# VH-VL binders against Indole-3-glycerol phosphate synthase (trpC): the designs that were tried, part 35

Target 1, 261 residues: Indole-3-glycerol phosphate synthase (trpC), of Aeropyrum pernix (q9y8t7)
Amino acid sequence: MRDSFLQKAIASAKDRTSLLEEIAGNCSPKPGRPSLSSSIREWVYRVGGAVIAEYKRCSPSAGAISTLDPVSYVQATRDASAAYSVLTEPNWFCGSIELIPYFARYKPVLAKDFIVSETQIRIAACMGASAALLIMEALTPRELQELAAAASRYGVEVLVETPDASHAVEASRLAPGSIIGVNSRDLKTLRVDYEAMLREVSKAREQLPGEVILVAESGIDSPDKALKAFKAGAQAILVGTAFMKNPQLREKILAELLQIP
Below, E stands for the ipSAE of ESMFold2; O stands for the ipSAE of OpenDDE; V2 stands for 0.75 times the mean of E and O plus 0.25 times the DockQ between their complexes.

## First folded at step 15 (VH-VL; framework fv_zagotenemab)

Design x2 (from x1 with heavy chain T104D; at its last look DockQ between E and O 0.45; V2 from the best seeds 0.00; counts 0 for: pae E 8.9 > 2)
Fold by OpenDDE, look of step 15:
Structure x2 (fold): chain C 261 residues (1-261), chain A 122 residues (1-122), chain B 112 residues (1-112)
Amino acid sequence: as target 1 above (261 residues)
Amino acid sequence: EVQLVQSGAEVKKPGESLKISCKGSGYSFTSYWIEWVRQMPGKGLEWMGEIYPGDSDTYYEKNFKGQVTISADKSISTAYLQWSSLKASDTAMYYCARLEDFWDYPYYFDYWGQGTLVTVSS
Amino acid sequence: EIVLTQSPGTLSLSPGERATLSCRSSQSLVHSSGNTYLHWYQQKPGQAPRLLIYKVSNRFSGIPDRFSGSGSGTDFTLTISRLEPEDFAVYYCMQSTHEPYTFGGGTKVEIK
């Protein structure tokens, strides 16, 4: 059977890990990194929701999304974001691990990649990342547990990306203290589905302990959709493509949040 | 907009070599399999093989293995189908197509090139 | 390899009529994931094939709602509820559940 994209991405990540082992061995995680979870909670307290702004220049589906440089991206509306999600995968997302230090100057950074090794987490931490993404569908439960534990050792928080509420609950058990993200796919089309995400976020919120931070990750491209996600029970939303194309969208979302009594 | 644009029609003689191209645009070329499909005159569609431009991983249908070579140049988002020595029986329309790919499994041919007609005659 | 048998070979109908095309597989097309990778393509004369239906019943972008797909396991159907003049073409089913990918022999929908 031909390898799927996920399989290819994982393989690539493994290859990159091997090449970076020496670098990882020579680096130490930066102390005093801001907490992603704390930032999210602060924003929830302040305005009712947090926005994680994702810097993503490319994607498999869209190809090149935007040529917007990191400086311009941050300059646009950094005050409207609780954190940055930085794609570090180089092949399909045009990302780089070297982007993390820049964004980390301003906000907690989520290192977003196909993380399959402790080495990747260590490197991210060394670069100044506050958190690392773990994709549940890319990992066995054991791997998830091990990587979450590794992250903890480096003072890195974990955002576990899950496809639905059931997996969200499982993820919370496998990786206690982790931030849970829902990125739902349509079961028929296998495409990212915003409506499905809303349903699953709602279901997840009903089942997860109140202290668990829930992140909506799918298809948010308007203030209205953002608000619906928060109403569904998400404490934070992760927005990528929409922000790359229109960074000022962050301000609009914030403005809407501020209107909620 | 996703597009696959193939090279123009070819008229060749038996024994000649040929390389036709398929250029992708509007998407990440290295993220999707490119498929080659043959359609002989008045006949149905036949899958020939595929390539993943990201790493040049390549597969052939058994009847086409050794008969053609599939390759890609990701720097210019182009896939190739080539023959070292054409036969009259190679006369056909050749299509490239993109294989939509999600997390779990390669999916379906969602976009097609316009086709390249190859005519091999003495 | 999986053999897809389409029937009938030719379907002669008039505009406005309902077309029902069959595709039968020599083996179940249910993948281990639970998905069924059976798809339908339309090829008009002198044109490249285009995707109509993917995964049995999902219309591809831009495909009119008069096209629908159904079926399970080894038996699949493409239905055109009301034929339009532009619908007269050859229709192919294709499976990608098993290697190698295979196409049916096609059904030609022609004007009566």
Scores: ipSAE 0.434, ipTM 0.784, lowest interface PAE 1.2, mean pLDDT 93
Fold by ESMFold2, look of step 15:
Structure x2 (fold): chain C 261 residues (1-261), chain A 122 residues (1-122), chain B 112 residues (1-112)
Amino acid sequence: as target 1 above (261 residues)
Amino acid sequence: EVQLVQSGAEVKKPGESLKISCKGSGYSFTSYWIEWVRQMPGKGLEWMGEIYPGDSDTYYEKNFKGQVTISADKSISTAYLQWSSLKASDTAMYYCARLEDFWDYPYYFDYWGQGTLVTVSS
Amino acid sequence: EIVLTQSPGTLSLSPGERATLSCRSSQSLVHSSGNTYLHWYQQKPGQAPRLLIYKVSNRFSGIPDRFSGSGSGTDFTLTISRLEPEDFAVYYCMQSTHEPYTFGGGTKVEIK
């Protein structure tokens, strides 16, 4: 038998959690953490959509992405970003939990990792994170429910990453009050991953209550693509690789947002 | 942009050793399984085994276990297939391929090397 | 081990005709997750195989819409709605629901 990449990432996360327990065991969540959902809703109210800027130095699919330092990245992206998504997974994404405080002083932070235990959520909150990622495909329904409940106890919001509309609806049922992300890498459609994501966002919006925050997470590298994701029903977009390579793209997206009805 | 480039064709005699290579580029080499597939002359495709270069986990199809060795050198993004003693029956085309298994566990081979022809003549 | 039986062995057709290729599995390919990991590859003369269809019916990126897949359980079909000159090749089904991964024996689509 062999393990998939996701299974290896989950196993690594469990090992990292054991070490974190030994080093940081009794930390308490940092006070005064801003709300991710509130920031998204404020941006939607003000300009019709919200941008979550992702700091990601590496990925399995792209390898090394950028050497841009956190300070330079924040300087280029802060004024028009509702929040930061910060990769904390060290082995494949070149991330670190130590990055969280640098971003959290400016905006709400989503801690992005393979989260499999409430210890990871608590420690992210100790570092200043406002929210934690739960990957639906990495968790059983019971595990998703338990981790979402744990996040609530620590005052941490949850973004549940889902592959399509049907999973998005199920996630909203299993973890009420959570932010729902669509990160479609759907090779089932006739189009590129962005087009699949757009279709699934639209389907999810039609089936989800209006108060559920929906985040579009795939392949957004231009103002046109950002606007289409908002028109499809996303309240927020997550922009990663494009911002790491061209932070000025954020300015262009904001200019286009001013035209949203 | 993703590429798997294999070493060149080999002509060998029975009993000789051989190590052929598969170099990956355009992606995180250590994050994907590399598969080896044999195609004997005029025959179909046979899965031989696989390696995860990130930690060197290896698995072999039962008829190839003990017949070949699969390895990787992650510092140069290269996987290997090797024989300690070739037989005439090892004459075949050998492909490497990348397994896509990340989110949806699709379990298909998305990129293939060009193949390495190994000829073992008696 | 799972045996995939492809038929016909050879399919002689002209450009513009419809090709229908069959793949039958010795056991159900429905995984406990509910997914069916049955895939189709094309191998042109002198070239490495390339992925056409994954998980029964999903067309891989860049594959023309004349290729389609269908089936369930143990019986699967690849259809080429209108053969182009570049489609004359050998086609393999492959399953990854069960270890070890196995390929069918292939169907050669050749010019009549």
Scores: ipSAE 0.011, ipTM 0.594, lowest interface PAE 8.9, mean pLDDT 86
ESMFold2 (binder alone), look of step 15: mean pLDDT 92; pTM 0.934

Design x3 (from w2 with light chain N35Y; at its last look DockQ between E and O 0.84; V2 from the best seeds 0.00; counts 0 for: pae E 2.9 > 2)
Fold by OpenDDE, look of step 15:
Structure x3 (fold): chain C 261 residues (1-261), chain A 121 residues (1-121), chain B 112 residues (1-112)
Amino acid sequence: as target 1 above (261 residues)
Amino acid sequence: EVQLVQSGAEVKKPGESLKISCKGSGYSFTSYWIEWVRQMPGKGLEWMGEIYPGDSDTYYEKNFKGQVTISADKSISTAYLQWSSLKASDTAMYYCARLEDWTYPYYFDYWGQGTLVTVSS
Amino acid sequence: EIVLTQSPGTLSLSPGERATLSCRSSQSLVHSSGYTYLHWYQQKPGQAPRLLIYKVSNRFSGIPDRFSGSGSGTDFTLTISRLEPEDFAVYYCMQSTHEPYTFGGGTKVEIK
């Protein structure tokens, strides 16, 4: 039977992991990595919200997004970003695990990939990642728990990407202490539904413990949309494509936040 | 903007070989399944098969398996449908389409304009 | 394979009238995922099919709100609330819940 994109992505991730087993075995997670959660909380306290700037050169839906290099990206985004999200998946996102060290020099880094193994988390940590993405729809509950636990062992925080509020709540139970993300992009359809995301973020915030950091993922391409996400209950927003195309958008978002009494 | 552009109309004789093309643009060509659909004159739509350009994974409807070959060249974002030996009964409009949903069976959201293939003596 | 039966074969109506098209499946189209992958396409003469409705009731981008889809299990309906001149075409239902993908025979909506 035909494999889904997710299946193919997972398979690819497994293959890549296998090739890196030796590297993973020979590396140790870097100590003293900054905390993603702490950074987010700091920004929330300071300005009312945190922006996670995502470096993503390609995507399945858009193809090539931008040729903007990491240096230029950081220069444009560093001052107004709480953290970086770095795509490490090479096939569809044109990412690389080798990007993490560079970004990690400046901000906490969320390693984004189809993470299905402890090895991937360990490697990310070795590269300097502060956090790792776990996609709930790509994992069984048990796998999610195991990987979250593994991450903890390496001092890596976890952002669990979820499709809706109910899953967000479940994720928080399965992976205590994790950062919860609500993705506006439907992994099944690859469509971005911003309004749906807002609704789910609101619902999630209502149901989640107050200490749980909630992240609105994707679909944000304007200051207005960013503010709405924060108002909906997100402590952080993850912005990718929009920043890749217009890195200055970050400053605009920050400016808007600063205007909120 | 997502687009699928197919090659032009073909007029062939029985026994001849043919390869028609479908070029995708405006999206990651390697990430979406490309579907081929036949429509005989005055008839409905028939799914023929599909290919995932990223790894060339290919599936055929049982009636078309062995009758046609689906392929792709991801370097130029192009999918192909080819016959080694055309028959008069192959006369039809052939459409390529994109399958949007990667996770579960889904729908054909974008279509090529079609390639008319006429096979006659 | 799943057989989709569309009815009527031809529907003769005037502009402004309501069109109701049926699509019946030989078996349930509810996928294990919980979604129902029944879709509707419009095809005008000399043109490629165009997606109207996906997953029973979702309008595709750019599709006017006069088009709506409904149904469950094995029975599905496409409704055009008020026919516009440009709506006279052949409409196909299509299922992708089960392999192979299959289309209905189509319903021709023609001007009365």
Scores: ipSAE 0.118, ipTM 0.709, lowest interface PAE 2.0, mean pLDDT 92
Fold by ESMFold2, look of step 15:
Structure x3 (fold): chain C 261 residues (1-261), chain A 121 residues (1-121), chain B 112 residues (1-112)
Amino acid sequence: as target 1 above (261 residues)
Amino acid sequence: EVQLVQSGAEVKKPGESLKISCKGSGYSFTSYWIEWVRQMPGKGLEWMGEIYPGDSDTYYEKNFKGQVTISADKSISTAYLQWSSLKASDTAMYYCARLEDWTYPYYFDYWGQGTLVTVSS
Amino acid sequence: EIVLTQSPGTLSLSPGERATLSCRSSQSLVHSSGYTYLHWYQQKPGQAPRLLIYKVSNRFSGIPDRFSGSGSGTDFTLTISRLEPEDFAVYYCMQSTHEPYTFGGGTKVEIK
């Protein structure tokens, strides 16, 4: 049986854990890291929604996206962003844990990787991350619970990425207090399906307590799509490819947010 | 736009070697499995094997194992199908395709245009 | 190894008629996830195959609604509700539930 993409990514992450120990094996999480959830709630209060700006230099489906340096990206995006999502996975997404400090100086950082060990969470926090991504499809229910508990012990919030509303509800039960992401994909080659994502966000909002932060993660490349995601019940949107290709999009999304009643 | 572009048609004699290519563009070539599919004249589709260019992990259907070599050169985003000694029975159309995959194999989403290999005396 | 048996081998039909193509698997294609990875491809003369239907019944993007798939377990059907001139082609089922991946023998849909 050959390995799926996710199995290869998980295996790579396990191998990289030994290298992470070499880089920062005895480090302690930085004190005073800002809260991702608090920043999202503040933006929701202020303008009706929050933008998580993703720094992603490559992806499997798109290949190379941008070589824009972290400093330039932050300069272009910080005023409209509640937080940064920073890819730290090096093989498929061209990321690094060393990118985290560039962003953490300004906003809460979500460390985005295939996280399978407490060590990854601790070291991300040592670099200044406020939150860590857990991919529900990559983890058994027990593993999800254990990693979320470990994150809590390090003062790290979690965003649990889920494929649909039913998994979003289960993730909230397994990891109480977590931020829940909905990243619906159609079965086309890594193509996100915005319309499916929108339906699943709406379903999840109906079933989840209002206190649970929902993040819409798919196909948001215009202010209209951002507005619809917020109206469907997302408190935050994650915008990656569109920001990397068109940083001016941030001002357009902010302008639309200010029109939300 | 994702593309798989295959090398041109080949006319060869039995006993000759041959290496045909499949070049991927518009995506991260090392991130997806490349599949090889044979179609003999007037016949159906046969899966031959696959390679993950990122680490060269390679699998063969049992009847093709030892009969062909599947390889990749990730520096030029190209997969290969290769014979050391062609037979007349190797006359066929050969396709490469990309496997869409996340937690389990889904389907072949993009196909090359095909390479016709004709082996005759 | 999973054998996919398609029937009939050839369908001779006129435009506007309903085409029903069968694919039978030598064993269940239900994966432990609960999904069934049975797909349908169309191949026109001189062209590479193209995906029509994935996971039994889901139309691929851009595929007309006259194409539909159904079935479960070991028995699957592709239906073309009203044949158009461009639908005369060979149709293959393919499974990716079990290694190795296998194709059916094909059903040629031709003009009567």
Scores: ipSAE 0.480, ipTM 0.783, lowest interface PAE 2.6, mean pLDDT 88
ESMFold2 (binder alone), look of step 15: mean pLDDT 93; pTM 0.935
ESMFold2, look of step 16: ipSAE 0.428; ipTM 0.762
ESMFold2 (binder alone), look of step 16: mean pLDDT 92; pTM 0.931
OpenDDE, look of step 16: ipSAE 0.113; ipTM 0.707

Design x4 (from w2 with light chain K55E; at its last look DockQ between E and O 0.90; V2 from the best seeds 0.00; counts 0 for: pae E 6.0 > 2)
Fold by ESMFold2, look of step 15:
Structure x4 (fold): chain C 261 residues (1-261), chain A 121 residues (1-121), chain B 112 residues (1-112)
Amino acid sequence: as target 1 above (261 residues)
Amino acid sequence: EVQLVQSGAEVKKPGESLKISCKGSGYSFTSYWIEWVRQMPGKGLEWMGEIYPGDSDTYYEKNFKGQVTISADKSISTAYLQWSSLKASDTAMYYCARLEDWTYPYYFDYWGQGTLVTVSS
Amino acid sequence: EIVLTQSPGTLSLSPGERATLSCRSSQSLVHSSGNTYLHWYQQKPGQAPRLLIYEVSNRFSGIPDRFSGSGSGTDFTLTISRLEPEDFAVYYCMQSTHEPYTFGGGTKVEIK
């Protein structure tokens, strides 16, 4: 019987967690980690939107993306970024939990992985992460609730990645206080659909309380697309591959934001 | 840009062995299933089997099981279809294709150009 | 094993005409997830197949909107609203709901 990509990723995450417990099982989360949500709100107040810069060396769809080291990436991105999203998944995204400290000294860090256990959340916090990704498609409603509760115990915020507005509303109910991401890739093809993402962000904004932070995660590769995502109701955008390949995009997005207020 | 590039046409005699290749580029080769499809002269498409290069999981359609071997070398991003002893009935065009899946098997999104195998005395 | 029966076997039409191709499955293609994994491929002479429509009705990237798919359960249709010269080819339906994956026998769309 064949395993889907998601099934293989979840199995790998469980195996990696067992090894991590053996190596680092006694660690305590670092105190004084900055708040991801507070940073996003500060940027929204000051310039009308927040940018989460993603460090991603590989992906299934693109293969190898960039050889930029984390120090060079931070130097190119930190002045205009509210936070970092750091891939910690090693097998398909070429990430590592050890990357977190390189970013956490500068900005709040979202640990991005296939999170299936509270051990992953605790260890990410030990490395300095401020938040952890929960993928709604990878979890039952009960698992989502349990992991969000565990994150709260470790002082870790949660970003719940959802495919559309109806799931965004459900995620907010299941994990109150979480940051909600809309990643409107075609769930069946993994293709990014920016126009679908805009529609779903707008629908989610209508249905969610105003204090819920919405993050747009799909296909943002130009200042115009960033601006439209903010106008649709996103408080933050997540940009990865485009920033890894073109640091000038970051500066162009900032220039557009400064024209808003 | 995603590409699947297959090895060139082959002319063989019955009883000879053959290994044809399919090289993937422009994506993470070990992250997707590779499918093999036969098209006999003047006929339609037949699914033969598949491999996940990341761990070498393989599955065969029942009529091809034991008739061919599907393998991969992930170090060079290449999948293979192999016969130990060709028959005249193996004369066909052979395609490799990439399976799109996330939680379900979907469709074949990118195809190789095909390898024509001709087996005659 | 799921048998996909395509009709007609050959469809002789002129450019500008509407083409309607049928695919009938020997059993339901609705997966336990509720999705229907019925797809359409185009194959021109001497070329590999290419994906047109996935999951009954979704156009693949770069496919013109003159191609559309419809149907449910066991009965499916590919429609080409206005034939262009490049559309004369063989069209296959394919199902991935059940293993083994199977293809229909094809419908050849040719110039009258």
Scores: ipSAE 0.161, ipTM 0.680, lowest interface PAE 6.0, mean pLDDT 87
Fold by OpenDDE, look of step 15:
Structure x4 (fold): chain C 261 residues (1-261), chain A 121 residues (1-121), chain B 112 residues (1-112)
Amino acid sequence: as target 1 above (261 residues)
Amino acid sequence: EVQLVQSGAEVKKPGESLKISCKGSGYSFTSYWIEWVRQMPGKGLEWMGEIYPGDSDTYYEKNFKGQVTISADKSISTAYLQWSSLKASDTAMYYCARLEDWTYPYYFDYWGQGTLVTVSS
Amino acid sequence: EIVLTQSPGTLSLSPGERATLSCRSSQSLVHSSGNTYLHWYQQKPGQAPRLLIYEVSNRFSGIPDRFSGSGSGTDFTLTISRLEPEDFAVYYCMQSTHEPYTFGGGTKVEIK
């Protein structure tokens, strides 16, 4: 049977996990990692919203996005970002687990990959990640629960990426205490539907407990879109491609937030 | 912008070999299946097979299996369709297309402009 | 393999008229995921096919709203609410729910 991209990505992740088992066995999660959720809440309190700046050099949909190095990226974004999202998937996103320590020097780091094993979470934690991405479509409900629990054991927070409000609610039930993300990218088409994302964020916010942090993922490439996401009910936005192409966009977003009475 | 650009028209004789190409750009070539579709003169579309350039995973429609070879060179974002020995019946337009696919089989969203292959004595 | 039967073979209409194209599947196109992977393509003479509708009813990017898709299970319809001169072409349905992927025989929409 023909494998989908997700299946292939998962398979690749499993293979990489196997290769990293030795490393995982010899490492221990770093204590005292900053909290992603705490950082988000702080920014929400301060300015009304948090920005998670994503470092992503490639993507399946776009191919090569930018050659911007991590140093330059951090220099441009650190003062206006609550956290970093770091792609660690090497094949399609040109990421690396080795990137996490650098970013972790500055902000809480969300490790983004096709995480399908506890080992991946442990390694991420060892590298200094504050949180790990769990993609709901890539996992069974049981797997999601198990991985979320594993993350907790390592002191790693979880961001569960979901496609819509209903899944967001389900994710919050399966993984209590997790950060919930609504992806603006249609996982079927890999196309960004920003308006749909806004609607789903709004619906999710109406249904989720108030303490649940809601993140609008992807599709944000302007201050206006960022503000709309916050207005829709997101406490944080995750911005990748747009920041890779224009890291200064973060400052513009912050400036707009500061204008909100 | 996503683009698939195919090689130019071919005029061949029966028995000759042929390899046509499809070059992708504007996206991660290794992340999407490339599909080959045949359209005989005045006829409909026929799915021939596909390749995943990322790992060269390849599938053929049963009628085309053994009749053609699908391959890819990911280093240059190019997929190939080739015949070892052409037949007159191979005369057709050949299209490559990109398959959008994340979790499930999906659709052909972008197409090459087609390569006309004419095989005649 | 799944056989897609399109009807009519030829549809002769004038600009401004409503076009209704049918695609019937030999078996259900509902995937185990719950999705239905039936798509519509337009092909003009001398051109490559162009995606119009994916998954029964979703317009592809850049496709005018006069194009719409509907249906379920085994019966599907492409509707062009008001034909524009540029809409005269051959339309194909395609399924990707089951391997191998298959196309319908096409419906030619021609000027009356």
Scores: ipSAE 0.441, ipTM 0.796, lowest interface PAE 1.3, mean pLDDT 93
ESMFold2 (binder alone), look of step 15: mean pLDDT 92; pTM 0.927

